# VH-VL binders against q9vpl3, part 79

Target 1, 224 residues: q9vpl3
Amino acid sequence: RGKINIQRPKAPHYERARVVAVTQPKYPELPKAKSCFKTRAERTQQQQENPYNEIIAREVRNWLDHSRLVAFFHLSSITADDIFRVRVQLHKQNLHLKSYGSKIIEQAVKNTRYEAIVPLFHSNHCIVFSPDPEKTAALLRIVRRVPQMVLLGGIVEETMLSRNQLVAYAQMPGLHAVQAQLVQTLSQAPGHLIQQLQAHQNSFVQVLDVHAKNQMNEETPKST

## First folded at step 17 (VH-VL)

Design D195
Fold by OpenDDE, fold request of step 18:
Structure D195 (fold): chain C 224 residues (1-224), chain A 121 residues (1-121), chain B 111 residues (1-111)
Amino acid sequence: as target 1 above (224 residues)
Amino acid sequence: QVELVQSGAEVKKPGESLKISCKGSGYSFTDYWIGWVRQAPGKGLEWMGIIWPEDTFTRYSPSFQGQVTISADKSISTAYLQWSSLKASDTAMYYCARDYGIYESYYFDYWGQGTLVTVSS
Amino acid sequence: DIALTQPASVSGSPGQSITISCTGTSSNVGGDNYVSWYQQHPGKAPKLMIYEVSNRPSGVSNRFSGSKSGNTASLTISGLQAEDEADYYCSSYTDSSTPYVFGGGTKLTVL
């Protein structure tokens, strides 16, 4: 008894095939749901009106409003595992790595002070949030492990920074160190000023002394 | 004060295994990369690899990939460099160093005193 | 192997100014990459002298300065002293796979 191949049934006899073909109910072609052929533009617009997107957009806004450090990264062919690992490391430093769609970001920042960040989100990206701007250096050390994370820029203390500016900021001495340096500089300023003022006076006195000596030498009568 | 203290000099034979250590102090050990640098006798500095001590993520120089293993124990603020089978050509001074750089700036600001490894038959 | 080229040796008299060059390519020294310089005395560990082309760590003498032009970084030591006699190595970033490239080293002799 030949094993009936249930996966590939043999074609029916010619006569049966004809009967089956004639008796098959012609179902009206279901109207091709216009939704399957929505243009990219239409799809993008519909996604913006999704209540879920609004919720996420609010979340993004909340992160932006409560973060003193925000860093934007482009992601170039990064694996989920690599992202996870770096996320864990960042989290240990109170740095929060999030990924949102570009449309969500656009919606979140529309008509806000953050609207200028929209052009940074053209492709795969992630955002790192922190309440502590002093963690910028830590962030930039951790991301070394993931070359696929390319720094685009950031926001520090409500100020938008370019990539280079953010790196420069991270390289700056801490506020306290800068304050200490400032105090030191200010404490030395009066001394320097006094020295400069005295230098001119001293130079003047020296010139006068030389002049006086020269006059005394001229008044010494050649005793014949 | 930041300090890296390495284990003492080692004299080994070819084929033997070796693990040398580098202990960091005076800073948060898990917040900075630790690198290893080799210096053969009378030769220059060669980067071997780096490790992130928090989770022991490592990156090796292509020349040293598979030749050595870099590890760390964050509980005791110690990084390690190890060989499974030493060669005579492994005779060199080995330095650990802390990388203080950020993003694309790579530089070592503090160095260990070095560990001399001598491999001779 | 991407290598940075340094002169094998440089010499100067006390009080003079000397310059050690480090030549790379557009992918390392010539790029937006950072160059560092290390001093190594015989039998001692290297010491960071310059980072990010021209920055000096605390405790390093102001006699040491760094600069870059094109694909060449330079370490300048002004007012040369006997204690400056050492080997000097430059280092530069190339790419993520080779973040540390060292020069061949320069032996500085103070005459």
Scores: ipSAE 0.872, ipTM 0.950, lowest interface PAE 0.5, mean pLDDT 87
Fold by ESMFold2, fold request of step 18:
Structure D195 (fold): chain C 224 residues (1-224), chain A 121 residues (1-121), chain B 111 residues (1-111)
Amino acid sequence: as target 1 above (224 residues)
Amino acid sequence: QVELVQSGAEVKKPGESLKISCKGSGYSFTDYWIGWVRQAPGKGLEWMGIIWPEDTFTRYSPSFQGQVTISADKSISTAYLQWSSLKASDTAMYYCARDYGIYESYYFDYWGQGTLVTVSS
Amino acid sequence: DIALTQPASVSGSPGQSITISCTGTSSNVGGDNYVSWYQQHPGKAPKLMIYEVSNRPSGVSNRFSGSKSGNTASLTISGLQAEDEADYYCSSYTDSSTPYVFGGGTKLTVL
């Protein structure tokens, strides 16, 4: 040993006692771990009782409604400076980095086709919103600097895309070519068309039922 | 047309400092990564580092971490490679190049013409 | 770790097809990692010939093709021409901290 532990000679009882009294952890561990980790129940209950959850959910709905590009990332531990720096770089490209609790996302997508995204926000995450789907390549170029942001997938032109699909979309030439590929893969178009047809069919059946009931009532009182 | 124009050849002595430049034009300079690549005489290519010119975020190859400084001045679309104290082993051709990849795709699509640095007593 | 393995030289006659190999490990050339190829004439800067294993940038002849199998990537030049005489380098992605690992280079001689 080379003077590294000057306060701990070959008499351990004395030196260890004094070192422990002076060097015992006074900084991050139990208190910060406890403060960084509220129980799941406490966090969930607090979020449900927070009167601002609906206001924040409206913000998310507004982003979803006005964004033709939405990208979802898992977010590992990252310094506030690093996330701030990437947020600034994204903002310069009209790409808006946000983070929301899973309960707020659930409220925001309730009764929409996007309810399936809620589980993505149960763990640490971030979302990038943009009205500019042509900025997908810029997004994926900028995030290369932060390996803590792991791409999960996204939404482009109201279509859910996997990670690999989003990357392929970013590399497609021209806006028209991208829109043509998306139209070919849109899963919502058949469902929307079917729903419109079903609504017209249901309306027609209802008219027939009303007509049949009116004929029964008319025959009872009418004579001419 | 995308173009990267580097500063002229340099002849230096060991221990001297040096800063060479790479000016980009014909594209949005702050929207792409710029890399520096070294080629010793008669040897192959060796990646030194990359920079995001908009805010000067830099990542170095382990072989060059602490050996050189990569920087940029976005107002004049220029990236720099700098030594505080040159060695004879720094004699090489130095290229800047634009990276065009996204996500996990990394490749240099346009290269500067190179700057020959000669370090001799 | 520091370089991908390429043959030191390869030669062919005009009109022939030749293949240059680039052998790495499962952590770089192997798996789903991308490989690129660069051509360098003497005294000139490198030129990108192939990116993402098999894609040609605009202006690169379709005589150049790329492929990968296991831990080995290959650049194939068909219809060999005198102007193809140059040094060729492969490059592979490994991870976010080492995104560019170059091969040692291959000198192509056109007989």
Scores: ipSAE 0.783, ipTM 0.890, lowest interface PAE 0.8, mean pLDDT 79

